# VH-VL binders against o27280: the designs that were tried, part 492

Target 1, 266 residues: o27280
Amino acid sequence: MDSMNVPEVLEIKRIVEESESVKTFIFSWDFRREVRPGQFVMVWDFRDEKPMSVSLIDPVRSEIGISIRRVGEFTDRVHGLSEGDLLGIRGPYGRGFELMGRDILLVGGGIGMAPLAALADEATARGMRVDALVAARTADELLFLDRLEAAGVNISTCTDDGSCGFKGFAHERLLTLEENHDMAAVCGPEPMMFQVMRILDERDVPAQLSLERYMKCAVGICGQCCLDDTGFRVCAEGPVFWSQELSRVREFGRYRRDPAGRRVPW
Short names: E, the ipSAE of ESMFold2; O, the ipSAE of OpenDDE; V2, 0.75 times the mean of E and O plus 0.25 times the DockQ between their complexes.

## First folded at step 22 (VH-VL)

Design Ai9 (framework fv_marstacimab; at its last look DockQ between E and O 0.91; V2 from the best seeds 0.84)
Fold by ESMFold2, look of step 22:
Structure Ai9 (fold): chain C 266 residues (1-266), chain A 118 residues (1-118), chain B 112 residues (1-112)
Amino acid sequence: as target 1 above (266 residues)
Amino acid sequence: EVQLLESGGGLVQPGGSLRLSCAASGFTFRSYSMSWVRQAPGKGLEWVSAISGRGGKTYYADSVKGRFTISRDNSKNTLYLQMNSLRAEDTAVYYCAKHDWYGSFDIWGQGTMVTVSS
Amino acid sequence: QSVLTQPPSVSGAPGQRVTISCTGSSSNIGAGWDVHWYQQLPGTAPKLLIYENTHRPSGVPDRFSGSKSGTSASLAITGLQAEDEADYYCQSHDSSLSGSKVFGGGTKLTVL
């Protein structure tokens, strides 16, 4: 437990520029410490520490990749690093996605495609049919399309501005695609996930959704990541929840909380 | 390798019944919706009916609602169309067609002819 | 019930470019539903030529291309060949009809 609470300092092996605002940082990883799609790590830049989803899990090359969107001070600093620079990593933490059946739907918005790209690799390696709806505001912000295509994933895109694929929101596109899936995995902006979950629930498609909340300890003891009404800790019982678990959570899709715990509208 | 093979067509009197079958091979049958599409002699394509991969949802063109029943047996990889109360206007080649995720018909059978006349 | 409108026929000489239009409405193409295209050679079943507006299945040459704009779609064939003489259908979905796939009326292409 003490080892899990101390970041391991790792060298950035490669940096992939996924978009103008998203970079993937690749590290050597000892897979005796197993990582599942949907789990997260705490990334330490020697000043601050933030949870980040694992986007690449490659046991053959002994590598993991962590995709980070530039959104603030911490991520600005990390985006300024180069190959050979150091970061602390602790984890992995949390409950990852569980695969079931033979036909999986992925619905990802923006950086939410990161953990789903890792899941797509595992699903295709198991011989599952993988259909992915990839959403963003513009074409330039669609993530991982080449990687998903190379893995044999069937892709549909949607963009708010219509610059690529369907013009509109992910849930609107979903209504114009064929159903026939054993399960779905969803990650992206919480309002998108809420709307997608409602459609999947109506269709009786088991869905797993990956939530993000403020985290401090990552091991379930500080309470900063708790959800209303249930007491679920996102870092321990999640970040991946089944839709039936989330249907008991009134805050999901309706509001978020800032680091002080105050309700803030979406 | 991927194949759809229709059978069960023939000559039938108005008001009669036929059951069409479509044997599927070369793909995971239960993963995909299936349709029947018909084409009257010398005419265009007309969608008739569809069924979801697991069989829980069925859809019908207005011209056949209440008379035709689509079904599937996923253990036998077979699609069916039960046609009752047949009319002369139902005379057509009936195609079995596989959906893809995008809603296109990516695989078609050769068709089976249904003729409704006295 | 809304249908997709195609010209009944088009023609072209070998080597030329032809286009086939598919005109829909706000309840089908205009509502965001994809357009797919099929080729039916005389005496044969239809085969998929274009899906999701612009994509070609494996084995369909790039001289076949599709596009969609507003409530309409178009199929273009360049380098026209005698074997292209066939009926061509567009297909979509209409939101005013629950679960309904809709075909255009078909276009007979004649290679002169």
Scores: ipSAE 0.722, ipTM 0.871, lowest interface PAE 1.1, mean pLDDT 90
Fold by OpenDDE, look of step 22:
Structure Ai9 (fold): chain C 266 residues (1-266), chain A 118 residues (1-118), chain B 112 residues (1-112)
Amino acid sequence: as target 1 above (266 residues)
Amino acid sequence: EVQLLESGGGLVQPGGSLRLSCAASGFTFRSYSMSWVRQAPGKGLEWVSAISGRGGKTYYADSVKGRFTISRDNSKNTLYLQMNSLRAEDTAVYYCAKHDWYGSFDIWGQGTMVTVSS
Amino acid sequence: QSVLTQPPSVSGAPGQRVTISCTGSSSNIGAGWDVHWYQQLPGTAPKLLIYENTHRPSGVPDRFSGSKSGTSASLAITGLQAEDEADYYCQSHDSSLSGSKVFGGGTKLTVL
């Protein structure tokens, strides 16, 4: 029996309020179970289960962090929890980011910064130069800025309303920044990622992108997160994909499947 | 210590050639674009040329296009500016400058003087 | 003649606030390119003072501040000190000039 598929009941060690809508829940973690930036876990509140990105990986403190945005019933319940409360965690699952080179560009939007924050920690620990373009709709939705800055990450901010940093979208901001990077990691709204990927391809910068899809089983069985036309399962072959892989995915940046399997536009 | 050190400046006749060098230290040279910026005596700053970190892309001001060539040797942490067909108006202190991610020049050399005169 | 326009000179008394303007166009500042500012003390190389419109490098006092709006940028110096007497340059990027960096004409700041 694969123990990784059985939820482990863990106590919330501490809660970090990242923004009005985002909290990071920190758990003690046995690092005999390896976890990589870009992987996700299934969070179980004993009623429902949802995939969540790992946003903190701290082997020194033997902790992981899971950042959760308040967006629905499940996350409302989770956001109502306190330190000391229990959650079920199973995983990690999926393919995480690969680091290569010396210079890495991170482009994140909203809660998409969660896995990128973890990646930033790893990259900086390896002595890589990390530049992070952090995007959000408004200034109060920008995530992990202090954390990234403390890690030595060069930050550029972008907001739709111009309340902080560049006024506009991430791909627009990217065009105005220097482009000396060995690789890029991207995570955020899919329309953003689509545009950013195009720019990175034009610049010949290898890019990895983390997709978000409705995931039910997390183990590649149910097919709910299957991508057209490749048949890639986001939970198994992803959620991190290379740009070359995504170039073959017809639905990328265009539509996704809802819980019923119907096509819904972005 | 982060440092840029220019060399190769001097006196040259109009139509002559000169090659400037900039030795970089204290940072990962290949990771950053580099520029040459010049300043004529008593005048303002003028961007001259830029080169990407890997050296694959070069840019020139219109005033020097076809005459100047920017290059770099990342194995030697050195930036170069080959200046041909020099004119009197090219007389200036030439600075090498390191780009940051935002496109600003966060590190400057002390400059090397180029004088073009008959 | 410079792509970015600065006043040739500004002056202020110690302790006063002075402002240096940098006026661009739709092809540079107005196109979304950042504005950076440099301080050049007499007989020295330029030093980065403000980057990305508003950010101060380490070691730059908080009495220096930058702003950007529309096609223009501004450098403000509060609590003017004698040591602030220098030339100040704004710098940006112009998309119409094949990826060229562009400087303002420079502003001579005199502390009275």
Scores: ipSAE 0.918, ipTM 0.954, lowest interface PAE 0.5, mean pLDDT 95
ESMFold2 (binder alone), look of step 22: mean pLDDT 93; pTM 0.948

Design Bi1 (framework fv_bamlanivimab; at its last look DockQ between E and O 0.89; V2 from the best seeds 0.86)
Fold by OpenDDE, look of step 22:
Parts: sequence; C-alpha cells; structure tokens
Structure Bi1 (fold): chain C 266 residues (1-266), chain A 119 residues (1-119), chain B 107 residues (1-107)
Amino acid sequence: as target 1 above (266 residues)
Amino acid sequence: QVQLVQSGAEVKKPGSSVKVSCKASGGTFRTYGISWVRQAPGQGLEWMGRIIPRTGRARYAQKFQGRVTITADKSTSTAYMELSSLRSEDTAVYYCARDDQYEGNFDIWGQGTAVTVSS
Amino acid sequence: DIQMTQSPSSLSASVGDRVTITCRASQSINNYLSWYQQKPGKAPKLLIYAASSLQSGVPSRFSGSGSGTDFTLTITSLQPEDFATYYCQQSDDSPRTFGQGTKVEIK
C-alpha cells in the first residue's frame, strides 16, 4: 500500500441505492492493495475530495464499495453520477477494525453502518457469530439490512420513530440486550457512540469505535483531524479507536471541529 | 415469507396501453428492486426494467425506453409496469421479480401476467 | 448488450443422469451469473447466483461453476422434478440478459 499516491481514476461499475440518501458505488479494485473494514478512502470528483468509508470488500470479484450519504454539495454531485462515470480514489487510509473472539456485536447508526457492513462480511466469513444493532431515524433510513441478513448476521433494529424495531436510540436498545460479546464495533453519530461505549465499558466488552472528522490530507500531516487532547489524528491513528483510547479523548461525544477548526457541539 | 402477487390477465388492442401490478405480501421491498421480465410464447426471458421502490428510481432497457413506465407505491408495497403503444409482439407473460441490487439476480418471482395484444 | 449463449438448446436425459449445461457470455461478467429453472406455466426459480452459490432451498444436486465468460450448471443426479427449462442470466451490466434456455427432456 502506498498512501501517498495520487488518486486513481476509477469507473463506477455499479450503483446500489441503499436508501433515498445513500448510494453505494462499486469499483474494480486491485487487491494487491489491501483494504480492511474500517479504513477509508479519499473520493475525488475532480473538484473536491472527501473521506469515505469502504462498505464492501470483495476479493473474489475484485471489487470494493463505497457508501456515500448525500449531505452537501460534494455528495450531491457524486449522487448525480451514473454507472460508467469516473471518480478519483486514493487510499485506503487509516486503521481498520480488528476482529477477535467468536461473538461480535456491531452497533451502527445511519451511514455508520457502512464500515460495519464490510466488517460483518469479514466476520461471518471467518465463522464468527455476528449480532448487529442497526439504528436509524426511520425505517427507510435503516441500511444494509438485506445484505447483513444474507451474510447470516442476526439483526436487531432500532428507529427513533419506532417505525421499525425498537423505538428509541441504539444505546437504549442495547440496555435491553443482556448478552455479552467478545468484542464490539461501533460506528454512527458520535453521541450514540459515546453512550454505547459507556454501556459496553460497564459490561467489560472490548469495543472499537470509528470516528468521523474533517480530513484533508488523510496522511497525518495537516492536523485537521486531530483530537483533543491526545493529539490523535483520525486519519492516521484512526478512524477506528479502542474504547480505552477514546476515553482519553476529551472532545469525543462532546464536540467536533468544523472545516475552519472551530468547535461545534454535537 | 415475501411473495409477489401480480394482477390478472389482460387482453388489449394494438396501440393501447396495459398496466400490470405487482404487490409484495409478507414483507416490504426494503432495499430490493423490482424488475420486470417478459416472456413471449415459446420464447426466452427478456428484462424490461427495474425500479427501486425505496427510492422510486427506475431504469429501463433501451428497447423499451419511452414506451414502458415502472412505478412503485411504498405505502401499498406495490410496483407497476405500464407498457404503451402495444403491438402484437408484446403478447407475452409479464413477470415481476425481486431484484437483488448487489447480486443482480431475481430470487422471488410473481406468478406472471398474461398480456395478449390482438386486433 | 451482453449476449448469453447456452448449450445445448435442448437435451434428453434419464433419471439419475449427470446433466451439464453451459453458458457463455459475450464478454467477461466476473461471477455475476445466475441460473434459473422454469417449468411450463410457472415463473422461473432461482437456483444458483454468483455463479456458484446455491440459493436457499435448492437441492444440493444442483451446482454452478465458472467465472469470466464460461459457466456451467450441473445436476449430479437428475430427478423427475428436474425436467424443465434452464436459463442463465448475467447481472454484470444493464440490461440484464438471459440465455436462450436449455430444455431438459426425459429420454
């Protein structure tokens, strides 16, 4: 892997419409360049560049998938693309998830399920028992359910409005689940992750959490994704962190920095 | 268990339109698409188009562009295929099928709707 | 469009026979190939997807193999209920396209 490479221009092979606001773009991938669940790539639409998690890793087909939620101008442009169109992709970058034990719990919220979906595939392929708590605002925002089921994942759903599964937030649903796992992987809104982490810590379940921050270089140089007060660079030391690491991160679950570096509350 | 139930047989005149429905029972579409595939008498299978009910976006085979319209109503878990300017060659059994967006296969099929176009 | 060509168009076999049907794509489709079984007056039934993955509920006597352009459906021991028409289908590109079908008839 050469993380300093210029973006490779790749053709969008297929587009999966995950929801009204989320699309998965599938690309051919040279797996001599290893990619792990939890790692991210920089997606370049020849105007701007944004970090995106890899949501599909398929060495058999030599394909990867990148799930993108439409949230702004960049993603609006990307969502306007069609199969056959081109994007620049560089990476992968960052630290991905580590799998341990036999039973794993995935807790994901919204687009946070993207890296967890990839992790689920790997875990199930390894013969692990995978439970997934999938959370979203509404049923229509729940992601990857069919894919996860197909992979043999045991799914529990949670929606804010109760339109599917447990009515409430992921951490609330988690409290109702008594079973412990060998490890957990968490990704979603940071307030959710914060609460989930606390519960998992109380239960002595090792947990990895994937953070999202504004990234520019993706190679640990610019410092835009540094976390208070540890100095952890999300692009280099993360985006996947162990709970004990995040316990040292003051801003986790509390605030983030905008592109200008200003603190903004969650 | 999810099943697809289609509307009944149709007999149409050339130049008219036909609209076939496909209702999912026992569940929702979720992230699956609904494809329409037709089969002329004694012939093979021909893909016409697909809709993702969750998003409402449809794609069509070029052969049917401008003549076929695929829609879906999420509230009723029903997909529709409307074919206009009917010709005798459009005489066929029309199937709806659940379309896996990742695999591109059709794992659940409706029972088919026979459409006969004759003057 | 990707053309799918099956071989043979028809074959006669007896119960217990090993049956092999081939499908060739006009270009590489990776493993985006599915096999269907269709009986008269019925909708097609998915047997194999991703070239070699057995659909849930399908007997293990059915198997698929291949990648790229050449694919094979095998029935290890033909059963009475297996007499039908079989179709391959590519899902690598749009439009989705089917082979012309292979009719398996009783000898």
Scores: ipSAE 0.912, ipTM 0.948, lowest interface PAE 0.5, mean pLDDT 95
Fold by ESMFold2, look of step 22:
Formats: C-alpha cells, structure tokens, sequence
Structure Bi1 (fold): chain C 266 residues (1-266), chain A 119 residues (1-119), chain B 107 residues (1-107)
C-alpha cells in the first residue's frame, strides 16, 4: 500500500484502564503494515503528535494496542477520549527487538513495560521461557501484571516504596536474580536502563535497550532524535539498540536534551 | 483463588432504590473490572455496566444511564451497584462478575442477589 | 447492539451423546466469543473464551469453534453434570450481549 508517512485516521475500538495514569488504546489494524515488538508509532490528536510504544500486536484479531501515560497536555487530551473517537497514527517506525535463545529476561520500568508486554507475547508464543522484572514507584503503578501472568511469564516485582515485591530499584533487584538468560530486553527510565545495562554487560548477557528521544519526522530526516557520539537516529537506527551499540554513546544515562538541543540534567 | 460474595436478597417498593455489594476475597482486583449483569425470572442475561476499581472509572449500558451508579472501595475490595427509581421490571437476580478488560468476558461470578420489586 | 442468536433453544440428550450448540452474531465479532454454563439457582460459569480457548479447570470434552458470525460449542460424551443452560456472549462491541440460551435436558 502507500509508503508515504501520512497519519491514518483510526477509530478507538477499546480503551483498557491499566492504572490511574496509563490507558491502552486498541485499534483495528491492517497487518499488511507489519508491526514488531519495540517499534513505535506517531500518535496525532489533530493538534500535536507524539511517539508512543505499541504494547499489543494481535494479527488474529487484526488489532494493535498503544499504551499512553498521562504526563502532559497532549496525553491529557488523549486520555479524555472515548471509544469511537478518532486519532491519527503514522507508522510503525524503528527497529524492533530480536529474539534469541530459549530464556529471555525482560526488565521494565513504568510505561517501559509496554513494548516488553508485546515482546513477552511473541516470546511465549515461540515457546521461550520468559522472566520479567517489573518495576515502578508504587504497587498501583506496576503495569501489565495480569497480562504477563496469563501469558505464563515468571514475574518479579520491585517498587521504590516496597508496597509490592522487592523494595528498591530495578538494578538492585536484578543483582538477586538468576544469571541463566540467553538475552535481555530493557525499557524504562534512561538512568535505570544505564544501570541495568552495566550489570548485564558484566554478566555477558546480550541485551537490547529501547530509547526515547525527541521526534518530529520519525523517518530519520530531521535529525531531532540524534545521539551525540554516534550520529545514530533513534527513529531510524533504533529505538531498540544492542548494549554494545550504546556503550559507544557518551550521553546515554548521563544527560538529556530539550527540544532546542540543550543538555539538561535528568 | 478469588471469590466474589454478594449481599443478601432485597424486597423493595416501586420508586425506591437498592444497593448491592460485591466483595472480593482471596485476592485483589488488580486491573480487572467488576461488571453487573442481571437476569429476570426465566429470562436471559443483561449487562448493566462496569467499574474498574483501580481507577474508579465506571461505564453504563445506555438503558441504565441515569438510574444506575456503580462504585468501588479499593481498601475493602468491594464494589457496589445502586439502582434507583425501581419498577416491577427490575425484579431480577443481580450478579457481579470479574471483567477481563482485554477479552471482555466474565471469569468469576458472585452468587447473585435476588431483588424483588413489589407493593 | 450486536444480537446473538442461539440454536436450538432447547434439546434433549442422553449421557454419552455428542451435543452441538450454535451461536450466530448479527455482525462479525472476529473471535470475541465466550460460552457459559448455568445450572438452576447458580451463577453462570465460563467454559470457553476467544471462541476456542478452554477455561482453566473445564473438562476437555468441551470445545468451541468458529470465527466471524458463526460459532459452535461441542460437548463430546455428555455427562450427567452437563445438563444445564448454555449461553454465548460477544465482547467485540459495547454493550456486551448474550444469546438467549440453550437448555440441555436429560432424555
């Protein structure tokens, strides 16, 4: 079909209430436009456009789900929509996760569990053993636990406040987990991903990490998603990178950039 | 193993209200919803509405909007359904059921609460 | 609203029989179809979801098939505890709707 990057206007078929701050919006989707776990879409509310992770990929029902955390004006407007309302969607874009081996570890912080939930569904469908470390600030913010459990995923939880599972950060809990995985997939706050990457590198576990950067074009033309040291464009060469690729990037985990390109602290 | 336990049978007069409770035991609701489904004597099943206890957000079938209020108390793992302006047609068994938001099915049901509206 | 029509409305069968119940949706619902069993004075019990997936703890003599508009619940080798009323339910569109029911009676 058309390869132009024009948003398709789609009706919201179903809204799943994941938490007080996170909703999953489900759309009918023509899978001639294949979607892979770890790819993203640009969501357009007819005023603004933001990148969002795909959390559900269901070719049998011809549906995708996009999980959105309420964090600002754009996401507040989208959270105010109802089933039957319209959104524009461009994509999918980017490089998704690659599966290898038989045992996979997923490490997700907050909304970062969204693309990992989609990956978990694919991994279990392939017969892989899936362990997931699901992290949040509080128990009420742990995402996708019911879906992961139903898929046969072995879940470990951690919360900053100790309200569920291990009290502490994801990388602290990771130190207490078994070291018998063939690969790992990581998504969450960049400081968390940096710490988790260091541990996995020391354990010689191949790891893929999903990054977020400011995006406008989503196809690698505008340069807004570039990384300092490599020239990698998160929208084109990522958002999923191998840990070896990221080890060459000075900025990863140390600072972020505002829309004007200025370095700012995390 | 989660169970849903409902409040006891009610006999009500036309024009009054009824409030039925549905308590979860053996676990929490997590991301599941609680739906309310009624069954008139000798009749089939009719969905009335649903609440997501984690968020407190409820939705209602159009037929019942304005007459039904569904609420939840997370601290007691209890959902409530209140139906107002009762009519004889509201005589039914009222069930609460655990509602899978993705599948839209009901995997755990309360025992039912018989509500009889007569004068 | 999506109308769900079951057939037959009732049937009589003997222990050991194969029983087939059909459910037709007024529009395509993909595989958003569930089957329930209800005995007198009791709540419905989920048997099958996603048209063909067996709920945990349900005997394998129950099976479901179909997609789109036409669905079938099959009971192989009917047992004494299977005499009940069976309902289909769609969850593709709001509101969720149920079939009228099929009563399976002892012959």
Amino acid sequence: as target 1 above (266 residues)
Amino acid sequence: QVQLVQSGAEVKKPGSSVKVSCKASGGTFRTYGISWVRQAPGQGLEWMGRIIPRTGRARYAQKFQGRVTITADKSTSTAYMELSSLRSEDTAVYYCARDDQYEGNFDIWGQGTAVTVSS
Amino acid sequence: DIQMTQSPSSLSASVGDRVTITCRASQSINNYLSWYQQKPGKAPKLLIYAASSLQSGVPSRFSGSGSGTDFTLTITSLQPEDFATYYCQQSDDSPRTFGQGTKVEIK
Scores: ipSAE 0.801, ipTM 0.898, lowest interface PAE 0.7, mean pLDDT 89
ESMFold2 (binder alone), look of step 22: mean pLDDT 91; pTM 0.940

Design Bi10 (framework fv_bamlanivimab; at its last look DockQ between E and O 0.90; V2 from the best seeds 0.87)
Fold by ESMFold2, look of step 22:
Structure Bi10 (fold): chain C 266 residues (1-266), chain A 119 residues (1-119), chain B 107 residues (1-107)
Amino acid sequence: as target 1 above (266 residues)
Amino acid sequence: QVQLVQSGAEVKKPGSSVKVSCKASGGTFRTYGISWVRQAPGQGLEWMGRIIPRTGRARYAQKFQGRVTITADKSTSTAYMELSSLRSEDTAVYYCARDDQYEGNFDIWGQGTAVTVSS
Amino acid sequence: DIQMTQSPSSLSASVGDRVTITCRASQSINNYLSWYQQKPGKAPKLLIYAASSLQSGVPSRFSGSGSGTDFTLTITSLQPEDFATYYCQQSDESPRTFGQGTKVEIK
């Protein structure tokens, strides 16, 4: 693994409007650099660089898709781009999801559905039965529903405001779902993932969860993505971890850190 | 199963405008786009533009920019295409079609709206 | 804009014949190619997407092949209901463009 890969400057081939706040940017990609669901890339807009999840992996068309939610200055600039514009891409980085068994549960909150959409495509292509619990604050932010339906995924929804599906949080909806899965994959806001992990652990369902941390190098040398107690580097040993790995991590779900490194509650 | 139901045939005078509606029956648009495609008598198919109803953003073929406006109303699951400054060569059947943003194909079509421009 | 050229413009065939229609793109479109059937007075109907994927509800006698610039729609055994005009359409780049059509007439 190099200390730093050089970003490849790629042309935006297509932009998919997923919601008012989420766009998927599709690029041509040389699959000699293999990409797996759950891995991430560093997106460079020639001023700053941020990690983003891969949501579409299509070796036949030689394309990848990267879904980006508009949340701040960097993502505002990226959302202002058009087809034909350029972005720098480094990666992929990190360890992706591992599939096992015949029945998988996906639990995604907001943009966390992005890597799970890629995983759903792979799981259905392998002939697995896929159930997805898709969560958002409101109906218009439920992501990838049409794409998941077309792939044959069985969808349950929940929204904070009750505008679509179950009114409430993902872990509350999960309590009302069947417990018949060989594994689960979880990605979304860390408090949601902690609550979901607790339920899945109590049910003895093997779970993999994708974590987010500040990243600078993305290749495991700078230490900026380390987790308390274990020294796990999210960019190297993760971002996808098994629930048993995370059970040893003091900070997971308990608190976050501000830019000065101080503990703050979620 | 979702169906697209268009407004009825229209006869218009040159210089006027026409507004064709396209309503999703048995469902909503969700994240799909709605494209408009026309076909003059005895001719092939011509893409005019599309809208993504969830975001309200529309895109037009360059030939039609300035004369066509495509809109959508999420609350009624209805898309609209308005063509202004009509001429006799605008006589055609106008189709709406459900537009897959990833594939860019049209898997569900409206029945078509015949627009005749004559005095 | 990507130009789509269909061949032939028209053909005449008997029930049971194998019919082949070709479509050529002015530049590579990978497999972003769809085929439609249109009967007189009716809206087009999607037959094939992604060059070779059969749309739900379409008879298996229809098949598509090709990638890049050259594509083929094949009807293995022509049926009376297959009298129609067939269009290819690319979706690799905006604007979406159609071929000029191939009219299949029963002898």
Scores: ipSAE 0.795, ipTM 0.898, lowest interface PAE 0.8, mean pLDDT 89
Fold by OpenDDE, look of step 22:
Order: C-alpha cells, then sequence, then structure tokens
Structure Bi10 (fold): chain C 266 residues (1-266), chain A 119 residues (1-119), chain B 107 residues (1-107)
C-alpha cells in the first residue's frame, strides 16, 4: 500500500462522455504503482481535492480512467476541463475488490458502476463469468453498458422510471433473479447497497461493497471517514468492505456524515 | 443490429450549405459517438468531427472549424452534419460512423452520402 | 496532427498469398490503431482495432500487430473477396487521422 502523498500532475489524455453528468478522464499511468479495482485516487484541480474511484485500469496501454459525476463546484470545474489540461492525482488508496470464484455478480447504481466497470474488466480477463445488474434513475443515466458488453459481461438493467430494463430498484430486480453467484461486488447509493446486501446475505452469496464517504486525508489519519461504531476508516480499511464487516457498521444504509461531521439521513 | 442510414445524394452550388442526416436503426446510440468522415473521389478518408448524441457535445477537426456543424436528435436517433460555404473541393462522399469513445474506432458505417459541389 | 503513412500504396497479389501492409505513425499512438477494408462504392469496414483485436465477424486470416509507431496488417491467405483498399487509422488523439490507403489488386 505504498502510495504517494504528493499529487502527481498528469495530463488528461482523453475524455469519455459516459452520460450527461459523468465523464471519464483518462491518464497515462506508471503501473509500477499498482492500482486495483475498488481503490480510489485523490483528484486535485489545484483548488480542491476529492476522492474518485478508478473506473479503467489498462496496463497494456499504461492508462487509467477516472469517472467523475458532476455534482458540485469541484466536479463542475473538472467537467469544464479539456483534453490536454492538467489534474493532480495521488494514490491509489484504500482496499480494492478481491475476486474469487468463477461466477461474479456486479450490482451497481449510477456512478457506483465506475469501480465495478474496472472490476468487470479484470474478472472477464481472468475468464470469469460476469453478470452485471446496472441500475440508474433513467436509461440515459445507465453507465458503461457498451463497455461492459464489449468485455463479455451479461448485463441486466433496471431503471427507476422503467425507461430501460426492469422498472424499479436494483434490489427489486435482484429478487427476480434466481441464480446465485460465487461472489458479488456492489457499489451505488447506500440505500441500494443496503438492500442488495441483505438479499445476498440471505442467499449466502459472499459480497463486497464499496462505500462512499467524505474523505479528507485518504491515509487514515484525519478520521473524517470513520464509520460508526466500528471505527472503520473508509479510506484505509475500505472503501471496499465485506458484507460481514458492514453488518457491524451501524450507520451503513442509515445515515452519513457531511463535511462538517453532522449526521444526515440517506 | 444497429445500422446507420444516411440521407440521399446532394448537388449544391458553391457558397451554399448541405445538411446530411444519419439515422440509427435497430437501436440507440447509447454512449457511442457519431463521427463524420468524408472521402473525395479517388482519395482517402478524412475525419471531420464527432458528436456524442447522449450529451449533445460535438468536436470538430480544425480544418472544418466554423464551417461544419454536427448535431443530434436523440428522440429520433438521428445525427446531422451541416457543411456551409461549400467549395468544389468539398465534393465527396460523406460517411457517418459509430464512434467508440474508448477505442476511437468506427465499427458501424452509414452507406455514405454523395455531395457534389459545382457551379 | 498525427500523420499516418501506409506502405505500400498499392500491391499486386494472388489468391492464397500472404499480404502484409504497414502503417507508421508520426508519433507514438500506443495501440490506438485500427484497420479498415473498403471496396469500391462501399463504406469502410472495420477489421482490426486496438492494433491487434479482431473485429467481430472478421475472418481469422486477418491479423494486426504493432505498438507505438509501427503497425502491420497481415492477411495470411488472400481470398478473392479481399481485393480492396485498406486504411489504417489512429485514435490516440484528435483529430482522428487515416493512412493514405493501400490498394490490394489482383496480380
Amino acid sequence: as target 1 above (266 residues)
Amino acid sequence: QVQLVQSGAEVKKPGSSVKVSCKASGGTFRTYGISWVRQAPGQGLEWMGRIIPRTGRARYAQKFQGRVTITADKSTSTAYMELSSLRSEDTAVYYCARDDQYEGNFDIWGQGTAVTVSS
Amino acid sequence: DIQMTQSPSSLSASVGDRVTITCRASQSINNYLSWYQQKPGKAPKLLIYAASSLQSGVPSRFSGSGSGTDFTLTITSLQPEDFATYYCQQSDESPRTFGQGTKVEIK
């Protein structure tokens, strides 16, 4: 877990427009610094810094991709950047996904599909059978479908408005799927993950879930991303957790802390 | 299976504009882009620009900046390329092609639209 | 802009021949290189992407190799339907650019 704490200034090599609100920024990467699906990097636009999941890992091309959803001032600025512009990147940090078994289920919601897309690439490269349940509010918000299909992933979609696939939420769609998998990886809105985890637990499917929290230092020092009541630091012990670990986390699926540390419900 | 179907041949006068359409059938654009590539008679292929229909954002080759406009209508799954201030040198077959944003290749092509510019 | 130079501009070959076409980029393009086949009056057809990945539906007699600046398209055993013009295309940066083409003719 050797990570550079000083951001490396990298040029945006390419920008992939995933949706109206999501862009993937591609950078050249020195893979002497290993990066795993599920790990995150700190993205610095020379004014502010935010943790972002790695959505593309390509050792052949020596490239990584970071998918960023436009949700605030920082991401607004980043989305205004062009190819050739610079960003500071430090990391990777955190615990990534661990692949096991032959058949894997990916359950992702919205931007949560970012780390899962990277995981899908690795899993398929290893010859695993990958099923992905991709959820979003609308069809236009479904992410990485084409990329996943190209990788050989079997995709099931669900949308809140029914504009694509199953009308409803990911956990509802999951209930309609009878097949079990050797493991599952889950990432998305925490309420979704909470429900999905419960279903997977009932089915005795080992599951890893990637949590999103406000992270400041990314190195387990500041405590801003600590989880009640375990004290797990999302940046250090996570962001990927096993379901058994999260079962001990009181706040999971219930509330989060804002940048000021206040509890806010999901 | 997704196919791209382009509008018919055009004959234009110098100084006029031409607008070519490219409709996707058998599916949607999803996250793919639509690039426009032209080919003058007996010549090679020249990339003009690209639009991401899902977002509506377009990029153009410098050579055509200010003269080409690429648009898309998601509701009809149709992309458009408008070229203004036409010159004789613009006489070519114009192709739309599905653009993979990650690979940057063109895996599906329209049948082409012949545009002839003559006085 | 990245210039793509193909070699040769044209070649004559017979059915069953091994055909090799090269493409050189003016700068490194990693493996962002695609090969297309175009027949007269038809749109180009993607054969190879990512320098060496065979497009779905393309016969296995087609193969691509290379990385950086030098790339090669190989047809192991030329078939009658393979007489056409072939183009390489880089997608490392905008604008996307094509080679000038290689016409494969019947000997």
Scores: ipSAE 0.912, ipTM 0.948, lowest interface PAE 0.5, mean pLDDT 95
ESMFold2 (binder alone), look of step 22: mean pLDDT 92; pTM 0.946

